# Designs tried in a protein design chat: VH-VL binders against Hydrogenase maturation factor HypA (hypA). Part 11

Target 1, 132 residues: Hydrogenase maturation factor HypA (hypA), of Synechococcus sp. (q2jir9)
Amino acid sequence: MHETDMTRALIQTLRDWWQSQPGQPQIARVHLVVGQFTCVEPASLTFAYAAQTQGTFLQGSQLVIRETPLIAYCHPCGQEYKPEIGRRYACPNCGSPMEEIRSGRELKIDYIEIDYIECSTNFTPPAQPEVA
Short names: E, the ipSAE of ESMFold2; O, the ipSAE of OpenDDE; V2, 0.75 times the mean of E and O plus 0.25 times the DockQ between their complexes.

## First folded at step 4 (VH-VL)

Design u41 (framework fv_telazorlimab)
Fold by ESMFold2-Fast, scan of step 4:
Structure u41 (fold): chain C 132 residues (1-132), chain A 120 residues (1-120), chain B 106 residues (1-106)
Amino acid sequence: as target 1 above (132 residues)
Amino acid sequence: QVTLKESGPALVKPTQTLTLTCSFSGFSLSTYGVGVGWIRQPPGKALEWIAHIYWDDDKYYNTALKTRLTISKDTSKNQVVLTMTNMDPVDTATYYCAHYDFWSGYFDYWGQGTLVTVSS
Amino acid sequence: EIVLTQSPATLSLSPGERATLSCRASSSVRYMHWYQQKPGQAPRPWIYDTSNRATGIPARFSGSGSGTDYTLTISSLEPEDFAVYYCQQRSSYPYTFGQGTKVEIK
């Protein structure tokens, strides 16, 4: 499973950001957006995160995952539909193949909640290209 | 930290093939989610994305240029190579390579660029 | 492909003035990214995910927008801010950039 490698990359991105911050703030929660068409299992990612952050600057922080559904758009029908992942991707109304995806491929840090003794702030990374 | 540098010929004749190499340090293309992209800029004009390669060897090309482009990586050498066939004077541009990872989601570190002039 | 149109093409302003740069997409995008470029230099990431400043970018820069309309604002121009700014989308392939807005001294 690639969740272990993904988690290593996530922790490296968080470390680079954290080292750039004045006072090296305490990270409380890391919010991720994970689309249903990424083939990433949220439970596996959460498990890997808990295991890999022990003894690090992220110890005690929580990984919070928000899933987005796979939504496709059918040009001939002029409407969105929800494909059946692993079973059927074509438009259920007209049978046209899936060619435009509106959501479900997201895989990114949404924002980071941090605590200072006196204040908190958020980090939001940009949208990413489609990755399987 | 993260650094990238483009290398290749400064002058190319029309119809020849251009080969550019991006050499980098401070990251590995074996790291999950990491990719390297190529962007070009003709003198005095806008930026144009050309191609992208990911850690898992997945490749993406600008549709208008796809038939002329090949991108590859050598993970052990920390290099990405872009090949562009049938060069034309309109392809004269500064060519950049840039770092990407899916957690950041944008081109966060860029090489200095290398100017490629296409003329007879 | 998604076409990004930046306006105005050129902003001629003096230090201390406010600059507002627009980027309009031909179809809806999730986020917009901005890069600053000075003559002879590579582009530098400036604003990402519509409204977040890249590391080291001064607080006078802010980004906003949604759907097809995005804006980069400089609250009070400093001499080092005169440059070309490019917007970029990555919501779909091919990735595209705007034509750039040049912020120049009057």
Scores: ipSAE 0.034, ipTM 0.669, lowest interface PAE 6.4, mean pLDDT 86

Design u42 (framework fv_telazorlimab)
Fold by ESMFold2-Fast, scan of step 4:
Structure u42 (fold): chain C 132 residues (1-132), chain A 122 residues (1-122), chain B 106 residues (1-106)
Amino acid sequence: as target 1 above (132 residues)
Amino acid sequence: QVTLKESGPALVKPTQTLTLTCSFSGFSLSTYGVGVGWIRQPPGKALEWIAHIYWDDDKYYNTALKTRLTISKDTSKNQVVLTMTNMDPVDTATYYCAHLYDFWSGEYFDYWGQGTLVTVSS
Amino acid sequence: EIVLTQSPATLSLSPGERATLSCRASSSVRYMHWYQQKPGQAPRPWIYDTSNRATGIPARFSGSGSGTDYTLTISSLEPEDFAVYYCQQRSSYPYTFGQGTKVEIK
């Protein structure tokens, strides 16, 4: 994935949310969930965020990234297993190919910490604009 | 305002191929993270996800239907096309296309077309 | 595929009563969405990612759950709330919907 473009989209989503909030609070931390099978590198996303937020309403805020592991499910064995990313995706017990992914593809804003009495608030995405 | 509208035949004979077009406005499939999906609902029954396509042309299909399905997009025309081969009377359903909200925003189907009823009969 | 089982199939209640709708997944899921559908209409997004209300959804609706057990609660039913509610998981492909719970007037 192109982390620069992803980060631009993230900042736009955050801006739309922020403008909908009363008082337009100071954002301290943005918590993301990024799965290991998204091909997104957390360090690259963090660096792009720091660069793109300079001079904006997000200046000084931090990304906090929680990674989720790649977990697959093997139907013949009836069990979850952890594939070795870049090495082996098949079930280690029976050799069946990876058909069902249970976790590791997440990519989302989890919640936002604002800089008021260390408050946290759930992220609710903005509505699409209406044509007048 | 985001709007989507399904178009295609109302009647299909068994074994024929169904082609449905979703025409939309108010968003672009060149926007990072955005997708469009197809969901169907047989009369009086539950919703069934069919397929969706993302801005980067990444495609996902319901495994039970995968061998019969093709999804494609024309970003310049604001259209997504679904093709389903070998139609059977059990495929009779209202077919919806829907905007898949961007990946940072929870990836749910936030705007739906009105649906188009496709009847498969002799 | 992950099978979602909604219970009860039909919930018959009067306006003002509390409604609790359950959605059970055959395997652990991370997020659950809920959609409301009225006869002759397309589904509407209602709750996304387990507990977040979609735009315009009244505060009387709340979602909760984790793992395999998810719940949609309506604290006090209004006349416009009588509809079919579907849960949907996005944790793994294929995306799947429950069979629906019909909330109807007693």
Scores: ipSAE 0.066, ipTM 0.657, lowest interface PAE 3.8, mean pLDDT 86

Design u43 (framework fv_telazorlimab)
Fold by ESMFold2-Fast, scan of step 4:
Structure u43 (fold): chain C 132 residues (1-132), chain A 122 residues (1-122), chain B 106 residues (1-106)
Amino acid sequence: as target 1 above (132 residues)
Amino acid sequence: QVTLKESGPALVKPTQTLTLTCSFSGFSLSTYGVGVGWIRQPPGKALEWIAHIYWDDDKYYNTALKTRLTISKDTSKNQVVLTMTNMDPVDTATYYCAHSKYDFWSGYFDYWGQGTLVTVSS
Amino acid sequence: EIVLTQSPATLSLSPGERATLSCRASSSVRYMHWYQQKPGQAPRPWIYDTSNRATGIPARFSGSGSGTDYTLTISSLEPEDFAVYYCQQRSSYPYTFGQGTKVEIK
């Protein structure tokens, strides 16, 4: 999927969070966790973020990306293993196909650094409205 | 096989600009997640982080020193350059450059240069 | 900025004794890193992400903690363990270090 569309969604999520915060703090850095198996290219996401935040409440803020490895679990062997992304996903011990992923599919806001107070705040998404 | 080495003047006069170069091998500053930072340590004192530059040319500075600092990279030469303006005797310290990479859950300074002592005096 | 306070400033112990080094952050951090430094040498990474040993670090070293309170423990001191240990956070800019704990021979 295209990093431009993902960045747009990210900025909207940040805007909803920011509007819920007292004093509308100045955001310094947004920390993302991006798993290796999301097929997201971090450099493209960072570039899109810099471009799309110009002239917005996020102007001057930086996107910081932490990558998590792809870790799979092999039921027959009873152990975790690290697949070779793009080449081999099967268990190296028994050859069973990759059916359970323990990590590497994360795509989330981890926390936000605020310039105003210079503190870190865990991201909590806005509550969804109740269906009438 | 990762190595870093600082170079620059050993003596600087007050008000002058300091330029330090970090030359490295065993990694590329075009690799995702890779960055190089500068840390200093005055004689007998604690470590102080100065600045950091990442693979995508993103730059971060110590807030107290920000107006005096510039960090840049030359990826083709495997070098990172730090400049600090208006040097003062209190800036006398050993200056280190260090490698970091986001690795699973973290980025930490995993390889350090030997450090270069910069003395500021008239 | 997040201030890291290490205690004690100096820890005087004999080989074979247990050492416990504390690092307290002025605000909550996600992880704490530790570096060992000997006179005339650059700091060496020792523990990262709170509890992981860096390459080559003996099993007698362990790290723990969460939030604002972090600890480095040496289960039984060896002669080569006498050094200064610094904690460091990278959860927030500017990155900050503690003032160091010197582990010295009694």
Scores: ipSAE 0.000, ipTM 0.513, lowest interface PAE 15.1, mean pLDDT 84

Design u44 (framework fv_telazorlimab)
Fold by ESMFold2-Fast, scan of step 4:
Structure u44 (fold): chain C 132 residues (1-132), chain A 123 residues (1-123), chain B 106 residues (1-106)
Amino acid sequence: as target 1 above (132 residues)
Amino acid sequence: QVTLKESGPALVKPTQTLTLTCSFSGFSLSTYGVGVGWIRQPPGKALEWIAHIYWDDDKYYNTALKTRLTISKDTSKNQVVLTMTNMDPVDTATYYCAHLKYDFWSGTYFDYWGQGTLVTVSS
Amino acid sequence: EIVLTQSPATLSLSPGERATLSCRASSSVRYMHWYQQKPGQAPRPWIYDTSNRATGIPARFSGSGSGTDYTLTISSLEPEDFAVYYCQQRSSYPYTFGQGTKVEIK
């Protein structure tokens, strides 16, 4: 599946959340965590997001992506290592195949930022005119 | 609403091949991030994850069972099929299929389960 | 594979009491899920990603933890809470479950 379909699913998730919120807040930024082993290209995702949010409740919002690296764990060596995606997945020290993935498969909303709303206090003290 | 239901034989003889079908409604395996997995539970014992398949046909197998397992999907029929070869009495268990998704609010977990089907392996 | 050890194996309590269930992983995991199972029923998702309640789960249930040490807490037991609870990790394949903690009526 490509980034366009993922973006459509993300927007539907955001719409369901937004409709459940009192006041239907204005969304400023959506923070998404994307692992490197998802093989999702952040630039393609942000491009699709900008295109698909035009004319919607998300128009003008930004998609902010934080990437997490692919980290594997080697049981014989007792240590984590970083595979080279598309090239080499085995442990560089002992050659054991990659059996355990510790990070890099994440795909989730981290948090949502809404536009600041300034609450006004309607307490303006009356002018105190000076009398001679 | 999401529903899943397991179907297959209730009794299997040792050395035979088990084929189980998960039929579902309320979601599509063409949707990004969606998958269906199989989990089993021997009577009175803990849950054991068997395998799952994602929308993009990516397949994952429990390493202890991997040589015996095949998982496949038919997206147009809303079905996922699990095949396990060389059945043994220790494979007697209730077999569940369950929905999973890369949920944008959370990590992947099994959020909707079928009722389960008991498979007894005996001569 | 990552082994999950739940303790205690059985927790005998009365309604109204607090229950604390432990799940320890043989190596560090990033998230822990919890499932509730009653006799003759399929497991139900209960807590996901360590601390989030699944839909419809009462506020008396809470999850916490990090690294290798995770906890499910029930602040005040109700009759419907007596069940077996299983933890599950997704940090590595194969996905693994704990052996379960049975919460039973004293």
Scores: ipSAE 0.016, ipTM 0.616, lowest interface PAE 7.1, mean pLDDT 86

Design u45 (framework fv_telazorlimab)
Fold by ESMFold2-Fast, scan of step 4:
Order: sequence, then structure tokens, then C-alpha cells
Structure u45 (fold): chain C 132 residues (1-132), chain A 123 residues (1-123), chain B 106 residues (1-106)
Amino acid sequence: as target 1 above (132 residues)
Amino acid sequence: QVTLKESGPALVKPTQTLTLTCSFSGFSLSTYGVGVGWIRQPPGKALEWIAHIYWDDDKYYNTALKTRLTISKDTSKNQVVLTMTNMDPVDTATYYCAHLKYDFWGEYYFDYWGQGTLVTVSS
Amino acid sequence: EIVLTQSPATLSLSPGERATLSCRASSSVRYMHWYQQKPGQAPRPWIYDTSNRATGIPARFSGSGSGTDYTLTISSLEPEDFAVYYCQQRSSYPYTFGQGTKVEIK
């Protein structure tokens, strides 16, 4: 359900970008960054993408997923730490609950790979997340 | 069309609790990637983020205000409610609620705002 | 908290002139977002993720920057561009806004 709704939103984002491009390039692969704490299952997302892109401008394109680890920040300790997903989210030093997430909640397009190149695409991928 | 409207008391006495309701239309908080936040602006001063809530009930609070804040949603009523305890004259501000948009290119940002509601804290 | 310092506080210009607004963060941020606010109105998203124009925002507006230094540029001021502009970061808690730059007519 999550993956289905998210995939619809992703496809709409891709369509808006694609319609802004002259010549409407052939999209080969969409590279997506998915954090470990998004509760997104890569296999389910890939399946939903394949199903929802049939008969569309994205038919035949591949969704490529890169995962990022969960990293949290403890305010009382003034330091980052890596929670144990499914086991313990609190700071191992002081026991404070996890309130700030520095990494692991990403869900963003890294870059788009096209089969047919245009002289001008005007596409600029987002910058990498800050880790500290 | 996305619209949001803030409602709540115009006047609050020091130490009292403020409750603000954001009523919206044109989107649902059951939709993936959507959220609603609260931002305030004291007269003649900068904007200050207060809190936001996402479609999956994930909540974020300004750390300076966290102990005073509660944010909740009622998806059936298309409402988000913010509660702030122990009001002080420095909390006098126009309070806005705003829609959060996620478009897969980067971070969420506030793309549709309510008109704002002025809350004055005085005895 | 990350403090955002906008400069100048006030920029007095005539229509047709170029405006350059600066936003400096006290520590590195991933992206900078910009909002326009006119008197009596709520803020409007203007630039998001450093360089992307929000829907309907004219091409004369551009955003750039990285690390601690970010800029909003208006290539040729129109009468409707006179307003206060606020920068915002969401890289660290609490999310913070700058104090604003007022772009006013001479």
C-alpha cells in the first residue's frame, strides 16, 4: 500500500520532469536513494514500479535502488550514533530517545539515465545529504 | 485547489494552554508524502518553525519548544491540531499552518500556507 | 541551532536593476529554501532545494550556493518583486529561518 502510493507519486514527479524536457527523452533507468528507516521494501517498490509504468512513457525503464543507513543525532551527548533497527533506537550512551535523524530517511531521485540523449536536458540531481 | 485555514483564540493569558486547529481541503493526510506543519511569526520578526506531522503520523517538534508541544491529526475531518502549554507574552505571533510537499528531488518544503491567525498573549 | 544571517537587511533598488540577496549559515547545510512575503500576506515558497524555482516563479529568479553560503538573485526587478525574502534550512534541528531581506523601491 505504501509502496503503491509512493510509486504513483514518484511516477508523477518523473512525468512532470519528462514533460519539461525537449524531445521527451527515452528513460532507461531511474536511480532512487532509499533510506533504511523509510519502511520501504525495495522488492515491493520495484514490483509496483514495473506494474504502474506499463503503457506509459516509462514502459521498459528500470528502477535502481541504493540504500542508505540509519544515523541519528543525540542532543544531550552532542554526537551521532547508529540505532539498531528493530531493537533499540535510544542513544547507547545516555538512553535519550531518537529525536533527530541525520541519514536513513532519504527517498529521492539520485539521477536519471536515458537511452536517447538530448542536446539539453536541464536536469540537475539533488546534492548528497549532509552527514554532520 | 489546496487551501488551509487556522482557527483558535485571538487572546490567551500567560500560563494558559493554546490550541490551534488547521482545517484543510484539496489534499488528504492519508496520501503518501504529504504533511502539515506549523510556523509562527512574532510581529516584525522572522519566521519560526514549530512542528509538523506526516501522513504516517510521524511527528517533529522544534527542540526549544518540544516540552510544550503536541501535534495530532484527524484525517477523517481534514484537520491538524497543535497544542502549546504555558503561554508567555513572547509567544505572541501570527501562527500559520502549511502543506508539506515531497517531490523526490530533495527535501520537503512548505508549498501552500494558510492566511495565519494572530494570537496575542497578555494579561 | 544553525543561525541563518541574511544580508543586506534592506536593499533599496529601482525596477530593472539586479538584486543579489545573501544567506549565510553558521554551519554547513545540505540545501537552502527561499520564501517571499508581501505585507499582510502569508509567505510563499519561491526557491526550494537551493536552485529550483517553485511552480509559477519567473525565470528572473535564481538560487545558488553550497555549504554555508547561499544566494538569491533577481536579474531585473519588476514592481511585484518588492517584498521580504526569507531563507530556511532543514538540514538540522531545529529548522531555522533567516531574519529576512527587505527589497524596497527607491
Scores: ipSAE 0.249, ipTM 0.617, lowest interface PAE 1.7, mean pLDDT 86

Design u46 (framework fv_telazorlimab)
Fold by ESMFold2-Fast, scan of step 4:
Structure u46 (fold): chain C 132 residues (1-132), chain A 125 residues (1-125), chain B 106 residues (1-106)
Amino acid sequence: as target 1 above (132 residues)
Amino acid sequence: QVTLKESGPALVKPTQTLTLTCSFSGFSLSTYGVGVGWIRQPPGKALEWIAHIYWDDDKYYNTALKTRLTISKDTSKNQVVLTMTNMDPVDTATYYCAHTLKYDFWSGSYYFDYWGQGTLVTVSS
Amino acid sequence: EIVLTQSPATLSLSPGERATLSCRASSSVRYMHWYQQKPGQAPRPWIYDTSNRATGIPARFSGSGSGTDYTLTISSLEPEDFAVYYCQQRSSYPYTFGQGTKVEIK
């Protein structure tokens, strides 16, 4: 997917959440979890976020990205293994193709940090949002 | 490989409670983002989503059916159980369970990528 | 709930012809998914997130669309492609499916 379009969707999701919050707090950091097997480049996402949030309720906030590794599960061997992205996905022990992914496909808002308080709040998105 | 299989009664009388079990292998319902849903299809008609359960025990029900539905999981047994009360002839359908992976693409969820073979449940007196 | 309307209900074509299947949503959705179903079988994932082919799906299948209008295109029908195709959205609960488009041999 386009990081620019993904960032636009992220900002819209954050805006919907922010408008539902009493007092509409000042957002300091938005924490994302981005898996290494999502085809998403964290640096590109961060750059697009900085550009698209200028002049908005998110101006001055930072995007913080935690990456999760690609972990697959081999059924014949009965254990997890770590594929080498772009090089080899098959099980190193038995050669079975990668059929189950245990982690590395995450792409979510983890939590939001608000300015001037010593705590964070878990992000709970509105009931299934409708795209206009 | 991911496999799912539905089990339960083939015949149910009106007003009785239906209990269906989805037994699966090749994934764990303790893995982040993983969910299992139930979809039904009356003979010759369209697919209808019934209920969904996620790795974190979060549950969702079809609004029209929710007063009749209960979904639960036993992660250690690799099973998801659906219970539907007060069965009616109109509930006659093939019932499927299916795997999903929700990576929360800004609150999104994904398609049903692996399906069971389905089990036909006929409701008649 | 978001209602998905598929058209045409039935598409009668010969092998080698192009098929275009439409799915319209009553409200804007972010992604559309498509499933193929043959008689007596479970549905199979076919296209997901609007335009991505599921594993093993031939290149002759393509998906496109945005907002409320989505299409599934088969560039040149093969005998094994004659089936019912369902669209599905997961942008809003309850998740909904279209009524299906039957692609049948002429």
Scores: ipSAE 0.040, ipTM 0.550, lowest interface PAE 4.6, mean pLDDT 85

Design u47 (framework fv_telazorlimab; at its last look DockQ between E and O 0.38; V2 from the best seeds 0.00; counts 0 for: pae E 3.3 > 2)
Fold by ESMFold2-Fast, scan of step 4:
Structure u47 (fold): chain C 132 residues (1-132), chain A 120 residues (1-120), chain B 106 residues (1-106)
Amino acid sequence: as target 1 above (132 residues)
Amino acid sequence: QVTLKESGPALVKPTQTLTLTCSFSGFSLSTYGVGVGWIRQPPGKALEWIAHIYWDDDKYYNTALKTRLTISKDTSKNQVVLTMTNMDPVDTATYYCAHSYRFWEYFDYWGQGTLVTVSS
Amino acid sequence: EIVLTQSPATLSLSPGERATLSCRASSSVRYMHWYQQKPGQAPRPWIYDTSNRATGIPARFSGSGSGTDYTLTISSLEPEDFAVYYCQQRSSYPYTFGQGTKVEIK
């Protein structure tokens, strides 16, 4: 299943980021954005994450998934619309094909919560830490 | 070490088809989350994204150019190929290929670029 | 497509001065990336996901923003910082770049 491969890749990405951080902080939650047009099943991904993080630097952390709907933009109509996944992608008003996708294809780390909720900061992982 | 290198003709005549190859090392397009994109830059002008292909063979094209573009990959050869039809002098640009990873999706490693001049 | 407008087009400053570069999107985006480019070179990743510095980028560079308004700030310009900076959005396909801001020596 690609959720298993995806989870393995996610954990490796988190490990590379974590090793670059000063003090190598305790990770509480990893917030991931998963679009509805990715064919990734959130419950399967959460299960794989819990299983694969046992005995690792991520043990005890939670994977929090935010889903985004498929939203397209129709230039002739000047409006966003919501395609019917698997049924109809063209603009319902003018029939123009879906050429611009505003959301629904995300598969990315939104931000990582460090420590406790009360002390955590909402940020994307830094590539170049400021604290030596 | 991730490296990418563009190859193809330096000169193309108007109406001809351009074929560019991106050869890379240090990663595989069979790895979950990996993608390769093409970006061009006319002399003295801004960057323009043209096409992208992901590990799962998912493809995206710049909508203004999509009827002229085809992107494909050969995972065994570590290559991505871009084809652009009906070349015009306005398509004169340095063409770059670049690596991206799904979880961050910025272009983190770039080839050196190859200048393609379109003239009669 | 989402249009990114960078301002100013050219920023003429001296070493030691603060530089603030703006990138405005025609529609709301969640993340913005920045690239530095010097003449004859490929663009180099600089800031990703709005505020994260790419590998090797000095602490004097910072990114911020949300919605339609994003900024790249250089707290104190060094000689090697004079270059063109491009913003890029990834919230929408097609991916789009701004027109660039040239940071040049006075």
Scores: ipSAE 0.587, ipTM 0.840, lowest interface PAE 1.9, mean pLDDT 89
Fold by OpenDDE, look of step 5:
Structure u47 (fold): chain C 132 residues (1-132), chain A 120 residues (1-120), chain B 106 residues (1-106)
Amino acid sequence: as target 1 above (132 residues)
Amino acid sequence: QVTLKESGPALVKPTQTLTLTCSFSGFSLSTYGVGVGWIRQPPGKALEWIAHIYWDDDKYYNTALKTRLTISKDTSKNQVVLTMTNMDPVDTATYYCAHSYRFWEYFDYWGQGTLVTVSS
Amino acid sequence: EIVLTQSPATLSLSPGERATLSCRASSSVRYMHWYQQKPGQAPRPWIYDTSNRATGIPARFSGSGSGTDYTLTISSLEPEDFAVYYCQQRSSYPYTFGQGTKVEIK
């Protein structure tokens, strides 16, 4: 349910962008950054994207997901650490609870790849008249 | 149509706590991807991002101001509240709330701003 | 945090002239946003993700750049274009803004 709603929101966001683009370009790939601490499952999201983009301006496009790890900062230790999602969030050195997250909550469009229809305008330049 | 409006005291004494409310319409903080941020601007100075809250209650704070800040939302009232403790004259600024989608992370709709003066 | 430095601080030009505004980041960023602000008004979204014009923004405005160097260009200044322009990065928290470039009439 979460990935479905996210996909819907993503498509709407992309639509708004796409409508504002000159020539309404064909989107080849959407690159998304997803943090590991967002509870978004990449495989489920990819599936939802494929399903919901059918019959839309995004038909045939691919969703490419880059994951970012959960990184927290321990103030007592003055160091970053990687919490174990679902297991241990406290600092492994001092046991302090996780209070500051530096990475892992990202949910953003990184960039969009557009298929440039090379209008091969075969502009055959007119043959320069041979100056006789 | 999306609209945002900041409300709160125009005058705050030093060391007091500022509470600002952003009331909005045309969108909901129950909608996936929706967020509201606070930005301030001292008179004649640059913009400074303060805090942000999303539909899922994910919160972000300016690092330098974090210890003084609390952001919260009331989805049923279409409101976001910002509290800032231990106010100082240096915190005198126009405070804006603004709409931002999670995916693009730019502020596409802004309130008109409210001037907060910190003075004894 | 990523520090954004805009240049020049003030750009004095006449209507019809080309304006080039620079925003430099202290570290590499993926995209840059731009806002326009007029006196007594809230900022308005202008360019997002480096080169996308916000809704209603004229074609004479364009954005470009990569890495640490980004540019907002106005091909031919109109009277309504005289304002302060701010750049903003979204690559990392905290979000940060440039100090602004004032485009003023010569």
Scores: ipSAE 0.538, ipTM 0.857, lowest interface PAE 0.9, mean pLDDT 92
Fold by ESMFold2, look of step 5:
Structure u47 (fold): chain C 132 residues (1-132), chain A 120 residues (1-120), chain B 106 residues (1-106)
Amino acid sequence: as target 1 above (132 residues)
Amino acid sequence: QVTLKESGPALVKPTQTLTLTCSFSGFSLSTYGVGVGWIRQPPGKALEWIAHIYWDDDKYYNTALKTRLTISKDTSKNQVVLTMTNMDPVDTATYYCAHSYRFWEYFDYWGQGTLVTVSS
Amino acid sequence: EIVLTQSPATLSLSPGERATLSCRASSSVRYMHWYQQKPGQAPRPWIYDTSNRATGIPARFSGSGSGTDYTLTISSLEPEDFAVYYCQQRSSYPYTFGQGTKVEIK
């Protein structure tokens, strides 16, 4: 399925980034942006991620998905509109077919959260930096 | 090692159609997430993104130029082709092709560019 | 379309000085890239995802920002740093570049 191939590509992308990091940090969460108009099911992607990260440098990490809405632009009306996914894609005002998609096709790593590790007892960890 | 190289005519007359080919090696457009984009730069001016094609044949065009542009790929030849109709002297620029990956989307590898001059 | 406006247009400085280049987006973006370009050469990737240095980029370069306001900083200019720097947004189709900031001697 589409999600399995996407997950494989995502893991390779993360491996390349991770190998470039000085400390090769333990990854806690990978934040991903997925558009509603990508044919990607978030639950399926999350399942594939959990399965494919077993026994890798991503062991124990969580995939966190933020969806973006489908937003199109109607040139005759000069305005954005939200198509009704699965029902109606044309402009609701003038009926022009959907031609320009401004949001909803995203497939992007947003940011990566790293686990903070400390050896001392009675420790309150500080805020963690974010890296991509 | 990723490389890209632009080829096409150096001189085009107004109203003619420009066809540019990006020939590349070190990656495949059959790989999930891979894309190739076209960016142009008029002499002494800023960069302008023109078009982009991804591994799944998804295509994107600069809105101002969309009616004049066609982008296509030949995965077996490691090539991307850009066609731009109705050339005008204002389209004189160096044209670059560049590699991108969907998850990052910045252009990490660029060709050296080819200057296209549009004149009578 | 998201318009990226870079300022200043030209930054005239001497080696050893700090350079601050601004890129402002017409609407919020989540990711900003930076490229360096020298005359007669293709642009080179410099900073990606706002703050990550591309391979081989010196530590004197740093990027920061969020929303509509992004910055490229060079902590101490070296002779090889005099070039034009472009920002690029990748958050929304269509992808756009800023008009460039020229960093020049003097």
Scores: ipSAE 0.334, ipTM 0.723, lowest interface PAE 3.3, mean pLDDT 86
ESMFold2 (binder alone), look of step 5: mean pLDDT 91; pTM 0.911

